# Miniprotein binders against b1l550: the designs that were tried, part 150

Target 1, 279 residues: b1l550
Amino acid sequence: MRLPEELLERARDIHSEAPSHRIKLDRVGSFGLKVPVEFKGFLLLAEADVWVSLPEGRRGVDLSRQVEAIYELSNPPKDPFSLCREAAISLLEKLNYADSSGVSIRFDAPLQDGESLKYYGVEISSIASDEIINKIRVEILGMTACPCTAELIRAYKSSEIAATHTQRSLGILEVSTKAEHPDPDKLASIIERAMSSPLRTYTKRPDEGGLVIRSLSNARLAEDVVREMIHLFLEEFGHLPEDTHILAAVRSMESVHMHDIYAERSFSLDEIRKEISSH
Below, E stands for the ipSAE of ESMFold2; O stands for the ipSAE of OpenDDE; V2 stands for 0.75 times the mean of E and O plus 0.25 times the DockQ between their complexes.

## First folded at step 12 (miniprotein)

Design p0 (at its last look DockQ between E and O 0.95; V2 from the best seeds 0.00; counts 0 for: pae E 1.9 > 1.5)
Fold by OpenDDE base, look of step 13:
Structure p0 (fold): chain B 279 residues (1-279), chain A 94 residues (1-94)
Amino acid sequence: as target 1 above (279 residues)
Amino acid sequence: GEIRITVEIEKDGKYIRFEYTITSPEELELALKEIERIIRMVGADRIRITVEASSEEEAERLADEFRELAERLGYDEIEVTREGNRFTVEAERE
């Protein structure tokens, strides 16, 4: 039953009222919206969050206007980077009482794996205020081989390639910058190259043996993977602003233990450069 | 009963597929609205919606709703096929 438009006009604007407590809120919005995006020639359904700040003198946010802002920009679908930035700006324009806005868009990004597609997780965000900060988080699964077990087996059996247990590991790169969003495929590539080997979609390809051999020959601790990720990141993205913030992390799903191993480093480009140059 | 809805949308040779598992009338209403919105935003040339329900009657009713949706959205060619308790609505826009 659509309420008659006339009743809507007579209704008190609850959102514009003074709140009972004059407290500013940092984020008020709608989470879990479904929006179509175009990514590298693929049409994808993404999940989006939109929010704005709320001043102390306003009871509520016009949520419908927030949702409209991102839906309008999603018709027709566009790249998620532009969508994120433009939506954040549009939110500030449409909701003039807000001094800050934010948009987050999440989807599984297709990545070519031979003749098949694999996917990695992407979250793109933009926060708008006096400046725009762009954030991207990439998560991709790879494989790590344990160097500790390999060394034990090598000690026991004199073989050039020591058998070791392998596990799936989730690599994470999160980048916050005043520059444009870094290329997620490049970030995913950095993660994969930092691990013992990439994961392949189980196609019956004879390449499975080669993948295992590669992993065994490139055994790495979770700590090694994170350090390698940072190293490779600096090589590829060292041109970003010095105040760019990075989180590099790995979660290894241990095959021998019921618990996961986790390693991370958070840093700015300025900080990490100073650290490396001091050695 | 549990309702499964599979939606396939095509625009300029690009495809999106998404699914719903519905367990309440309220969820169904929300899903229908979301599906319509997504189709509109994409401007799909072709849509394929498959509904599977616990009964043939329920699946048929839902298929009819999706047919009506396709009509409202301006699709010219609409076909409905049945396989047991599964109905598929295919629609194309010229």
Scores: ipSAE 0.591, ipTM 0.859, lowest interface PAE 1.0, mean pLDDT 90
Fold by ESMFold2-Fast, scan of step 12:
Structure p0 (fold): chain B 279 residues (1-279), chain A 94 residues (1-94)
Amino acid sequence: as target 1 above (279 residues)
Amino acid sequence: GEIRITVEIEKDGKYIRFEYTITSPEELELALKEIERIIRMVGADRIRITVEASSEEEAERLADEFRELAERLGYDEIEVTREGNRFTVEAERE
């Protein structure tokens, strides 16, 4: 039921009032919005967060204007990168008291691998102020095999193919840049190529055996996977601005332990190039 | 009682599927508004909404509500089918 307009005219603008305490807030917004997006020919339902900064002298944010900013741009659905950037800009235009805005969009991205589809996690953000910072995080599962156990068994049995334990591993690449968002399919490809082998949605017995043998022949520590991801990232995305920040990580769900192994490295492009060039 | 709603919407051969588990009347009202918004945003050519509830009567009532929604949205072909406590509303526009 809609309230009479005369009541709305009498209502105080509480959002413009002074707050109980003069404290700035970094992020105030609408979180968990469902928005349809088009990604590489697919229609996907994504989850979005929209927010703005709130100055110390203002009590609240007009949440309806935040929701309008992203919903207007989502009809019809568009690609999530343009939606993210344009919605962040629109938030600043609609909420002129804010000095910054942000939008985050999360979805499961389809990856065409041969004739099957598998999915990987994507989260993209755009933070707008006097400049725009774009952030993307990609997570995809793969397989790793322990080289230490493999070498021990190989030495013991004098075998060309060593037995060892295998496990699922989650690879993570996160990029923050002033340039446009990197292509998430390329980030996912980097992660998969760094692992002992990728995971498949469907395999037959011969294919399953081949995947296991491939993994055993390409045994890698979590530390090896992170280093390889960084190497491959630099080959593909080394052209990004020097102040681009990257996080590379892997979480190995060890089959012989009740706990996981985790390895990570964060760096700027400038930092890593200087590190690699030093002998 | 608990209500499960499964929504599938299609536009130009592309589709999305999503679900709700509803435990309160307030959650149901919000879910219905969200479903309508998503259908309108997508401009869906076809929708399929499946409702399942603790009682057949409750599920049937909700299915009828979605049938009415499809009519309001201008769908030309609307079918309601039942499989036990599960009702499915399918609607298409030409």
Scores: ipSAE 0.618, ipTM 0.871, lowest interface PAE 1.7, mean pLDDT 85
Fold by ESMFold2, look of step 13:
Structure p0 (fold): chain B 279 residues (1-279), chain A 94 residues (1-94)
Amino acid sequence: as target 1 above (279 residues)
Amino acid sequence: GEIRITVEIEKDGKYIRFEYTITSPEELELALKEIERIIRMVGADRIRITVEASSEEEAERLADEFRELAERLGYDEIEVTREGNRFTVEAERE
């Protein structure tokens, strides 16, 4: 049953009280909200999280105000980058006791794949305080081929025949910057170009053979895929602020193992440039 | 029993599809509120909601509830079709 309206005026405002233990909280929010967005002409149903910091002297957050901040801005649906930034700012306006706010938006982004579409994972966020930090993570599948097995087979038969095992690999780029979010399609392209071959939504038998042959011609260790991702990232996004942070990673779903192979590197632009220039 | 809901909405030739698997009356109430909110945010021209209930009796009761949802959302043209445990609500604006 709906509670009487007049009862709400009698009850204490629990959220504005001081807590028994005066401990600041970094993230208090509403997670898993379904919000429609418009991305590059597509209407998508995204999942969003919203949060604020909570000072040591405040017991709780106003949950209705949190969801209001993003729901008002999602009507009508708009691009997720504007939504993310604007909602983070709106949270600070609506929840004035917070020192910072954050919004994350997750969706599967469509990517043209010949005559078809394929999808890759995108998560963006904006953290607002005295400035705004923008973060984007993209994940996309590709193919990798083992160069060690390829070399052993070549040497054993003394032949030109390229053969090795191939497997699906998940490539990850994550960028945290004071600049605007990098274009997710460009990040996805970097990941795919670093792999042995892209994965296709639809492959006929002749095209399937071509993908396998391409993978064998571009055999790469997971470690080298990460290095190539970093190289390509620096070519495309080296202009970002020097304190921009990047994580580049690959998880290879090895066909001959019960476990996955994983490689990653995190760095700032300043850090990686010094490393490369030192030989 | 388990209830499955599929929601398909369309705005200006663009489509969203999402689903629920519901195991309690409380989950159903929350799903209905979320479905209504998403449809309002999109301003959908057309909706199609398909429900597989756990029984014919439950399907009959839920069909009424989902018709009421479509009416509350302001749709002019509402059609409900039911067969056994399953029903579909289709609605559009003019």
Scores: ipSAE 0.561, ipTM 0.854, lowest interface PAE 1.9, mean pLDDT 86
ESMFold2 (binder alone), look of step 13: mean pLDDT 86; pTM 0.856

Design p10K
Fold by ESMFold2-Fast, scan of step 12:
Structure p10K (fold): chain B 279 residues (1-279), chain A 94 residues (1-94)
Amino acid sequence: as target 1 above (279 residues)
Amino acid sequence: GEIRITVEIKKDGKYIRFEYTITSPEELELALKEIERIIRMVGADRIRITVEASSEEEAERLADEFRELAERLGYDEIEVTREGNRFTVEAERE
């Protein structure tokens, strides 16, 4: 049923009314929007969430204005970092009752893998208030090899390269900063370099053998991978503001267990520098 | 019945691909609006929409709707092909 548009002029403005209870809400918005973006020469379909804070005296938000804000900025498609920041700012301008706004954009990022492409997960956010905070999360799969089993096999056979079990491991880096979003390709590179070896989209048997040998020669615990990711992160991004917050994590899907192993560390740049310098 | 829609959109040699699994008329209406919005935002030079439904009649009807959409969007060359209950609408413009 299509009601006459003139009824809108006579209807109550529900959003502007007082709520049943005077309670502030932190995030009210439109979640799961599909928006095209351009990332490093690729056209990608991203998923976006947009939200604003809602004051205790206002019943609802104008969801149509939220959707319009990001859609206007998505035509034509632009890079997801500029889209994220500009949309968050636009939301505050368009919805003046809000104290803060936020935008998150998720997509699978292409990464060159020999003569083919592979994909890794990216989620970026910009949260605007009296300042802007930029967040990025990168997830990429790699391979780890168990050093404990490798050492047992080496001791048993006295081999130069010991056999051990290998498994897929998911590496995670999250960064929250007042500076611009870090380059996700650099974050993905850090994760892959911390692993025993990267995963490939396609390998022939000689190439597959090479990856296995690389993994066996570079056996690492999940704990080792997290520490190496932090070390490599500091080398690449140690210039970010001291209050930049990082989460480094690895989830190892252990081939010899029915469960996964997980290791993580959250820290600020200020905190980790003090900790490292104490040794 | 269940309807599967696969959308491929191309612009200046770049492309995106996405899918819908639809189980209600309401979901279909929303998907059609979203597909049109994405095509317009991208300013696509070429589109390829594949529809698969439980019945040939349903799939053909939807393919006709996408053909009409391509015409409304100003595509110059539109082709519809069929393989069983799967219809593909391809459209392009200069």
Scores: ipSAE 0.575, ipTM 0.856, lowest interface PAE 1.9, mean pLDDT 86

Design p10T
Fold by ESMFold2-Fast, scan of step 12:
Parts: structure tokens; sequence; C-alpha cells
Structure p10T (fold): chain B 279 residues (1-279), chain A 94 residues (1-94)
């Protein structure tokens, strides 16, 4: 059952009409689309958001054209980076009234961990206008150990054995650049190396003991972890354009507190190099 | 009542698994369309769909819908198995 063709031809084009108020909207789109992607030899089901800017003189967006843009590029599944960039470009081509478009794709990325796999969070985006800005956010859990409690216990017990509380910590790196997306596995590696120790998918008692000992021998404040992440990022990705913007953060889920500890730093490559070189 | 759908898809030895918890007829209709779209996009060699509902008759009806979907998509080896209120539809193509 479909409406008579004559009625469809005479129907008002609501989306092209003037809105009730002449206000530009920054992002209008379809959020939470399920899209299969291929990542480093794995087939993954990702979640995608697609959007465009809406000018002050236009009432609405052609949502079906947005969905079409990403679905066409997802059949067959392709790598999420190419999908993200190509879909953002396609959105501007299909929706010519828009000044900008964006695509975000979220998935859990597999990472080889000995003989098993572990997963970390990845969100990538491409925002297209006169240029393309690529963003990536990587989140991975690791372990930290408190150096303050370690020092108090050593002083109290006169022991050379490092004893302190350990906790899970979430490391975060976000990168915004005009270059292509950084490799998320490299970002995850930077985060894990900055932590007291990585977390493992499967451990037996000897392996578990080793992680705890490693963590205790490498006790770090949240502030220490963020600084180390920045240092390691500059070693690996210092070649990116100077206007590349980075967020480095850690959220420590303190085992001795009912709350978390959080530390972060945002910077451009130009800014951080000047800061470091001034000392 | 509440319906649980587990979808497993294989293509060239690669695998994905995802789930739905459905609480309304509208959600069910959208989930069915989304599942078909994902299967078509992937070009899956094998699918395994498990349906669990509060009633055996409801789960059986949904399993039959997925069996019909598999037939429509060109799968030639289709098997339906039952364990109480849980039905699993497995389908393979060469």
Amino acid sequence: as target 1 above (279 residues)
Amino acid sequence: GEIRITVEITKDGKYIRFEYTITSPEELELALKEIERIIRMVGADRIRITVEASSEEEAERLADEFRELAERLGYDEIEVTREGNRFTVEAERE
C-alpha cells in the first residue's frame, strides 16, 4: 500500500521550507547506525553516527540520504578509516546545502595478548568542510599502583618490599589532525607503556603475580601516567602537522576510595614543543 | 514478553556476534530489518540466530521467520533446533 503518486508530487517539501526560527544547527543526523567493518583482518560490528550542518534558512535534513551515504560504502565491509573519510565526503556531495559533514565510528578493537585477544575502545571521526579533520580516541584499561601509600608502608615497616594498593586505570588518547588517522594499536601501546602494567585477558597465578610485581615496581601517580603518555606520543607521532591537537588523560578507579582520580592535558604539537624546549 | 535474539555471522573465517533485547513489537520489526541488512552487507557464509522468548510458541514463530529469511537469502543448509523456549536457526551456503 502506497500513497497516490499525484499526492506525493503535490506534497510540500517540508525539509526545504524556512524554519520557524532562522538558527543554524551544527549537527543534524542519524546516530547509532550498526555497520560492519574490517579491521586488521577482523570482522567487527561498529556503531556509526553521521551528520551535517543545517543552514539557518532550511527547516530540515534529508536523513535518508545520510543513511544511504554510509550504507553504500559499507557493502562489502571495509576498513573503518576509509569508511569514515569517504562517508564524510559523500555526505557533502549528497547534501549540497550543508557547510560541513561528519562521521564517527566506534568499535572495540582486538589486540593480541599472548595467545589470546583483549579489546580496547576506539572512536574515529572525519569532519569535512573546506578541509578534512580526522579524529581518533583510544581508551584502554591498565593497572596503576599508588607511590604515596608505598612510601608510607616502607617508612612504617622499614621494609624494602614495595607494598601498596593497585587499581584499574583507564588511559585515554585523543588526536585531531589534518593527516590520516594515527594507528590505534600504536596509541593503545603508548597508553599501556605509560601505566604501571598492562591488564591481561587470561592469567594464571604465576602470570598474575608477575603483573602485580611489575605494577608495584613501577608505581605511578595519575599525573605521572599522563606525562609519560605525552612523552611517548611525541616520540611516536611527533611527525604530525604542528596544528595537530592531542588530549591525554587517565582515570584511576582507586581501590581505597569511593571515587576516581582524573588527570588530563590538552595541547597542540606546536604548543607542547615550545613548552618543553623552554626548559 | 521480553525477547532475546543472538546473531552470529561468519564470512571467510571471520566472525561477529551481537544481541538484541526486545521489549516492543516496534523494536522487533526494526531489529529484524537491521539483522537482514547486516547479513546482506557482510555476504555471510554462515549465520546462527538464537531466539529466546517467555513462551515457546512465540520463540518458535520467530525462529520460523528467521528460517524463511535464510531461505530467501539463498542459504541451502538450514537447521532449526529447540531447547524449551530457545530456538536456534543455523544456515550455511557454499
Scores: ipSAE 0.613, ipTM 0.870, lowest interface PAE 1.7, mean pLDDT 85

Design p10Y
Fold by ESMFold2-Fast, scan of step 12:
Order: structure tokens, then C-alpha cells, then sequence
Structure p10Y (fold): chain B 279 residues (1-279), chain A 94 residues (1-94)
């Protein structure tokens, strides 16, 4: 709805006023916006957050300008990576009092699984200031099988055929870089390859048996999965700038416990490369 | 009374589906504006909007609002179907 211009002319400009306390705020913005995006030939409805820094001498942010920045760039829908970067830049252009801006876009990414699709979580961000930092977080479910229980059963049964409990595990890779966002499908692939096996949308009994046997033959601790994810990440993305920061994590939803097991490692490419080369 | 709205949008063989559970008139007004904005941004070839309400009268009234929206958006073929308190508005461009 449009307000009468007479009211706007007589009203105080609240946003431009001095605040009660001269304190800078890091992020002020519009969160939970629905924006359509095109991702690898799919049309998806994503959720976006947009924000800017607010200087200590200014009371508020023009939220309409923030929403305008991303909506203009979303018509027609475009890839979420370009949208993220371009909207962050547009926010600084439209809101000249801000020292930095940011945009986050979240969506469920389709991944081909035989004749069907499965979905994994993607969140990307671009934070603009004197430079642009791009961040991507990929979360995908896979299967892990406990090697400790497998070894105990093997010893007890005096059998080479291992039996153990299996559980769903959430693999997480997060990358912050001055380069372009890494391809989320490649990050998802790294996570799945590090697991005991991927999860399938649908499988018949013969295929199901093979998946179970694969999982049991490839039993891995959450700690093993994190180390493997890091190894595979370095093989695929070791070319990124040395100050690129990575978080690799696994959350195992233990089938024999009411609680989860969690393992993680954060590092820069410079840090991990020196660590590995010292061995 | 609870209102459920399911929105399906099609463009060049691509598809989005999303839903609302509405518990207030204010939520309904915001949902209607958001739905229109998304349809316009996508430039949808076809839309399908399903509304479910506690009463047939309420569902029919809301379906009529979506029919009017489809007309304003320039859809050539608009069809409204009903099954009890569930109404579906389908609209497409030829």
C-alpha cells in the first residue's frame, strides 16, 4: 500500500536520526524472503536473508531498499550464486551508509538418484565490503556403520563377515573463500564418498542387499568420515586461495543411543597443508 | 478456522510447490501478496492454487480471489474445481 506523500513530508526521518546509544551493529536486515532461483536446470523457491552494517551514528536501516535490491535481481529467476553476489553488491550501492552487506540464500538442491531425485541442503552467502567473501554450506544424509561393534561381533563369531549397527549420518562441508562458490554437487559428492554408503530414494531387494554389504564392508567412525572428507576436499578444491576456510563435520544419529555423535574440524588451506606436510 | 493454501507454479517444464497454513486475516493478506510476487517474478506459464478451509463459503471466496488474480495476471484459460471445502484454481497461458 502507498502512504500519502503529505504524511511522509511531515513525519520525522527516523532512520537517519541519531540513536539513543552510539553503538555499531554488524547485521541489520530483512530475513526469510522467498525468492525463486534457477539451479542446474531446476526452478526452486529459495529463502533469502539480506543485511547491512549500521554505523554508530544512525538509528535505522531502510528495509525497503534491502528488499528491492534482491527482488529486482530475482526477476527473472537466475542462479543463486550470481544472485547472492550481485545482491550483496547492490545493497552497498543502495545503502551508502553501510560499510558491509551480506546475502544468504538457502534451498534444497536436487540430486539425480537413478530415475528419481533426492535433495540435499545448500546455504550460500556473499559478504561484501572492500572485497567479497563467498561462503557455502552443504548438508547431506548418508549411512555409516559402526566399526567397533563390527569388530566385537567378528571376534565373538570368529567370522570374516562383519555385522554391526548402521545409522543415518549428516555430513557437513562449509567453505569460505574469496574465490567463486564451490559447486555444491561436488561438495555433496565428497560427503557421500566419505560415508559408509549413500542413502537411496528407492531400491529393490537385490540393490538393497548390495548397499547394506557395502556399508558393512566400509564401516567408519564419524571421525573417519571427517578425515576422509578433508582428504577428498583437498584433492578436488586444493587449488582455492590459501586463506580459504573449511569446516568438515559429521553428526551421526546413533541407532543404539538417544543422543548423537558429532565430529568436526575447521581449518584454512594453509594450516591443513602445513599439518599434512609435517607428517 | 484454519486455511491451507498450496501453490504450484510452472515455467518451461520447471516447477515449484509451496504451502501456507493461515490462521489470521493478516497472514492471509501477506500470503496473497507473496504468491502474486512469486508468480510475476517467475513469469509462470501455468499455476495451480488449492485452497482448503473449514467452510465451503470461505474456501469458495478465497478461490474466487485467486481466480481474479489469475485474470489480472493475464492467464487465458482459468478453471475452478471443487471437492467439498477444497477448491482448486488452475490457470495457464496458451
Amino acid sequence: as target 1 above (279 residues)
Amino acid sequence: GEIRITVEIYKDGKYIRFEYTITSPEELELALKEIERIIRMVGADRIRITVEASSEEEAERLADEFRELAERLGYDEIEVTREGNRFTVEAERE
Scores: ipSAE 0.598, ipTM 0.866, lowest interface PAE 1.9, mean pLDDT 85

Design p11H
Fold by ESMFold2-Fast, scan of step 12:
Structure p11H (fold): chain B 279 residues (1-279), chain A 94 residues (1-94)
Amino acid sequence: as target 1 above (279 residues)
Amino acid sequence: GEIRITVEIEHDGKYIRFEYTITSPEELELALKEIERIIRMVGADRIRITVEASSEEEAERLADEFRELAERLGYDEIEVTREGNRFTVEAERE
């Protein structure tokens, strides 16, 4: 049933009322919105979260205005980076009681793999206040091979290419910067190049053998992969602002254990440069 | 879930596919509104919606509802195919 107009005229404006307790909230918004985006010539359905800060003197947020902000900017679909930044700014303009706003957009990004496509995970965000901070997180699966077991078998067999166990490993790069979002395909490439070998969507028997031989010839610890990812990141993105913050991590789903191996390093560009130059 | 909806849309040779699992009439109404919004936002040239209902009778009723959706979206060519508790609506603009 639709409410009579007279009731709407007399109804309390709940959102503008004083709250039960004068406590500021950091993030209040609409989460799990479906928005179409254009990414590198692909039309993708992404999932978006939008939010604003809520001051201690206000009971609630105008959620309909938040949804309108991102939907208006999503018609027609545009690239998720521009959408993320523009929506965050629009939220802050439309909801003038807020000190900050944010938008996160998640999607599976297509990556060319021979005649097929494979997908990797992307999450981007823009948080607007006096400045705009852009974040991107890329996750992609690859293959690692154990160098310890490889060395043991090599010594035993007197072979240059030793048999060892291989496993799937998840590589993670997260970047937070005042500059534009880094290209996720370049971040995915860094992760794959740091691994023993990439994973393929389609393999023939010779191609499968080649991947296995490649991984065995390029055996790497999770710790090795993280260090290589950082090295490759600095070569590609060392030009970003000095206060850019990076997380590099690998989770190896060990085939010979019931548990995973995890390695990570968080750093700012300023920190890592000083660390490397001290050696 | 009671009802499964698969939506495939195309615009200018580009494609999106997404799915819903519906357990209530309220969820169905929300899903229909979201589907309509996404189709309009994309400006889809062609759509294909496949629905698996909990009964043949429900499928027949829903087929009419989804056909009406395609008509409201302005598609010139609409084809509805039903097989038991499953139906597909295909629609395109010339």
Scores: ipSAE 0.578, ipTM 0.858, lowest interface PAE 2.0, mean pLDDT 85

Design p11I
Fold by ESMFold2-Fast, scan of step 12:
Structure p11I (fold): chain B 279 residues (1-279), chain A 94 residues (1-94)
Amino acid sequence: as target 1 above (279 residues)
Amino acid sequence: GEIRITVEIEIDGKYIRFEYTITSPEELELALKEIERIIRMVGADRIRITVEASSEEEAERLADEFRELAERLGYDEIEVTREGNRFTVEAERE
């Protein structure tokens, strides 16, 4: 059923009316949209949120213009970084009352893992106002091994490789920058290289033994992993603008405790370089 | 070497600025294509693209490429200015 156009022409424009209270809203939009994206040769189903700021004098946002902005740009599917940036800009063009717009796109990224694939989490955002801020968050699981227990066993047995407990650890790198989004595969690589060893989707017992031996030979505290992630990030992405902001974090699901261990550091490139060079 | 591209576009009297830091030829190609798509999408009446590279020759080459892009997109007033290794392409249509 479709209402007569004359009825719609006589109806009040609710969204353009004054609200009950003159309060600005930071984010108003359409959340949980399903969009196809092309990522490094893969066609993936991603989830997107789109929003704009709402001024204190306007009751509502035109949600149909928001959905139009991202869907027009997602057909045919394109890379999620360009989709994110272009949709944020399109929102400001389509909704002229907004001071800012944003788009967030989430998906599981495939990563080659021997003869198989493994997956890591990616969330990218672009927030547009008088400039564009691009944000990316990468999360990937790896393995850590306790150096404290390893050292005690090594001292006891005079062994070259000490026994210790291992656990899964979640590595997190989040980057906010005025430059283009960093390559998430490179961020995932940094996280995995900082760990005692990477995790595999598929492994046989001989390969499993090798990974365990690798992790035991490369025992690291969560604090060690965070520092190594920062070091490796600076080597790979030190060229980004000095006001680029980074969060590096590790959550270790300790196998010998009822609780997790968490370590993090947030910093700007300018801040961290001054800190490192002060020694 | 490192290349920095800054793009500023006008949408209904508002200016939006975004940047690229380029470290590979592949990144440059993707940036150029995205810049063109954004300009076409919004139909910007005025654009300003600033290129900074470690070498003057590289920066000048890229500035010329953006000048050609502005010409292809129908801008009738195009100005290229230089300040050392920084080139700015300003374009406006009427």
Scores: ipSAE 0.284, ipTM 0.739, lowest interface PAE 4.1, mean pLDDT 84

Design p11R
Fold by ESMFold2-Fast, scan of step 12:
Structure p11R (fold): chain B 279 residues (1-279), chain A 94 residues (1-94)
Amino acid sequence: as target 1 above (279 residues)
Amino acid sequence: GEIRITVEIERDGKYIRFEYTITSPEELELALKEIERIIRMVGADRIRITVEASSEEEAERLADEFRELAERLGYDEIEVTREGNRFTVEAERE
């Protein structure tokens, strides 16, 4: 049954009413929207969340206006970074009762891998209030090889060839800044260079052997990878504002254990520079 | 029964593909609205929608609905093909 449209004009405006309890809510919105975006010449279907803060005196948010804000800006598909920022600003303009707004956009980003493509995870956000904070999180799989087991086997067998266990490791870089979003391809590159070797979408046996040998020759602990990621990040992005906050992390899916190894470090650019310069 | 919908959308040689597994009439209605919205946003010049259902009659009914959608969206060339309980609607704009 479809109710007559005229009833909408006679119904109470529930969203504008006082709530049962005068409590502010931090994030109220539409989550899991499918939005097409254009990223580096590719058309991608992204997943978006849009939200606003809700003051203690208002019962609800106009969800249709949130959806309109991002959909209007998504036709035609555009750069997800600009979309994220512009949609967050538009939400505050359209929903004047809100103190802040936010937009998050998630997609799998294509990365050229020889004659093929591989994909890595990207999540970007823009949070608007009296200023705009841009956040980006990049996740990409690589390979690590255990240096401890390599050394033990070399000592045990007195061999010229080190053997050790290898495993997939997920590298994570997350950046929050008042500047524009960092280039995710550069963040993905940093992560891959910090690993024992990158992963490939497809390899022939000779190329596969080369990746394994490279990994074994460049054995690294999860802790080593995190430190290298931070070092490489500072070389590439040390120019960002001092209050830029970074999370660097690695989850190693250990092939010899039923559990993972995890290493991380959070820091601001100001904090890490002082730490490094003190030694 | 269970309904599977595969959507392929193309604009200027750029392409996206996504799928739905639907188990209720409510889910189907929401999926249809979302598919139309994405097609409109992309400004697709080519679309391909494949529908698979447990019954041939249900699959045919849904394929007909997507054919009507393509007509409403202004596609000039619309083809419907069948393989058992699987129907594919292909539509292209000149």
Scores: ipSAE 0.526, ipTM 0.835, lowest interface PAE 2.4, mean pLDDT 85

Design p11T
Fold by ESMFold2-Fast, scan of step 12:
Structure p11T (fold): chain B 279 residues (1-279), chain A 94 residues (1-94)
Amino acid sequence: as target 1 above (279 residues)
Amino acid sequence: GEIRITVEIETDGKYIRFEYTITSPEELELALKEIERIIRMVGADRIRITVEASSEEEAERLADEFRELAERLGYDEIEVTREGNRFTVEAERE
């Protein structure tokens, strides 16, 4: 049902009014929007958040204009990176009282795994102001195997192949840059290569045994995985601007404990290069 | 009662699937609007919507509502099949 036009003409414009308290808000927006996107030949249903800054003198944001900004750019579906950047810019154009805008888009990305597909988590954002900052976070599961337990078993039983406990580990790479978003498939590849072994979508018993043996032959601490991820990241993406900020992290879901092991490092490209070159 | 909706969209060899769990009439109205918007954005050649209602009577009422949605979206060929508390609407452009 729609209200009569006469009533709407007499209604106050609440959003344009002064607020009860003159306090600036950093992010005000529409969260949890479903938008279709095209990713590497796949049609995916993504979840998007759109927001703008709200000045201290304005009571509210025009939420319908925010939704319009991203929906217009989503028809027809396009790649989530262009959508993210273009929607953030469009928000500032449509909502001229805002100092900054942002768009976040989340989806599960397909990754070829032999003859099957597996999925990893991707969250991208673009934050627009006098410049644009692009952020991407990739999360993918893999396997790690404990080197400490492996060494104890090896010493005790003189085994050629070390025995140890294995566990699922979540690898995380997050990149913030003034350049374009890094390719998430390349970030996912870095994480998987740093692990003891990747996880498979479907494995038969012989392949499953091989995966475990592979993990045991490449036992790594969470700390080892983070260092390897950083090393591989620099090989692949060392060309990004020096002020690019990276978070590399691993959460190991320890099979022999009630708790997880977590290791992380945050750094800028400038910072890490100076650290590595100190010897 | 609880209603489960599964939406499948196919266009130009590409496919998406998404689901809703509905617990109120207000939620259903919002879901229908969102489904319509997504289908229009995609420009889907074919759709399949499967609904599992809390009762056979509810399924009968909802089947008509989803048929109207497919008609409103401009599909030429619409088939509705029902078995108990479940129904499927399949629609495509010629």
Scores: ipSAE 0.521, ipTM 0.842, lowest interface PAE 2.3, mean pLDDT 85

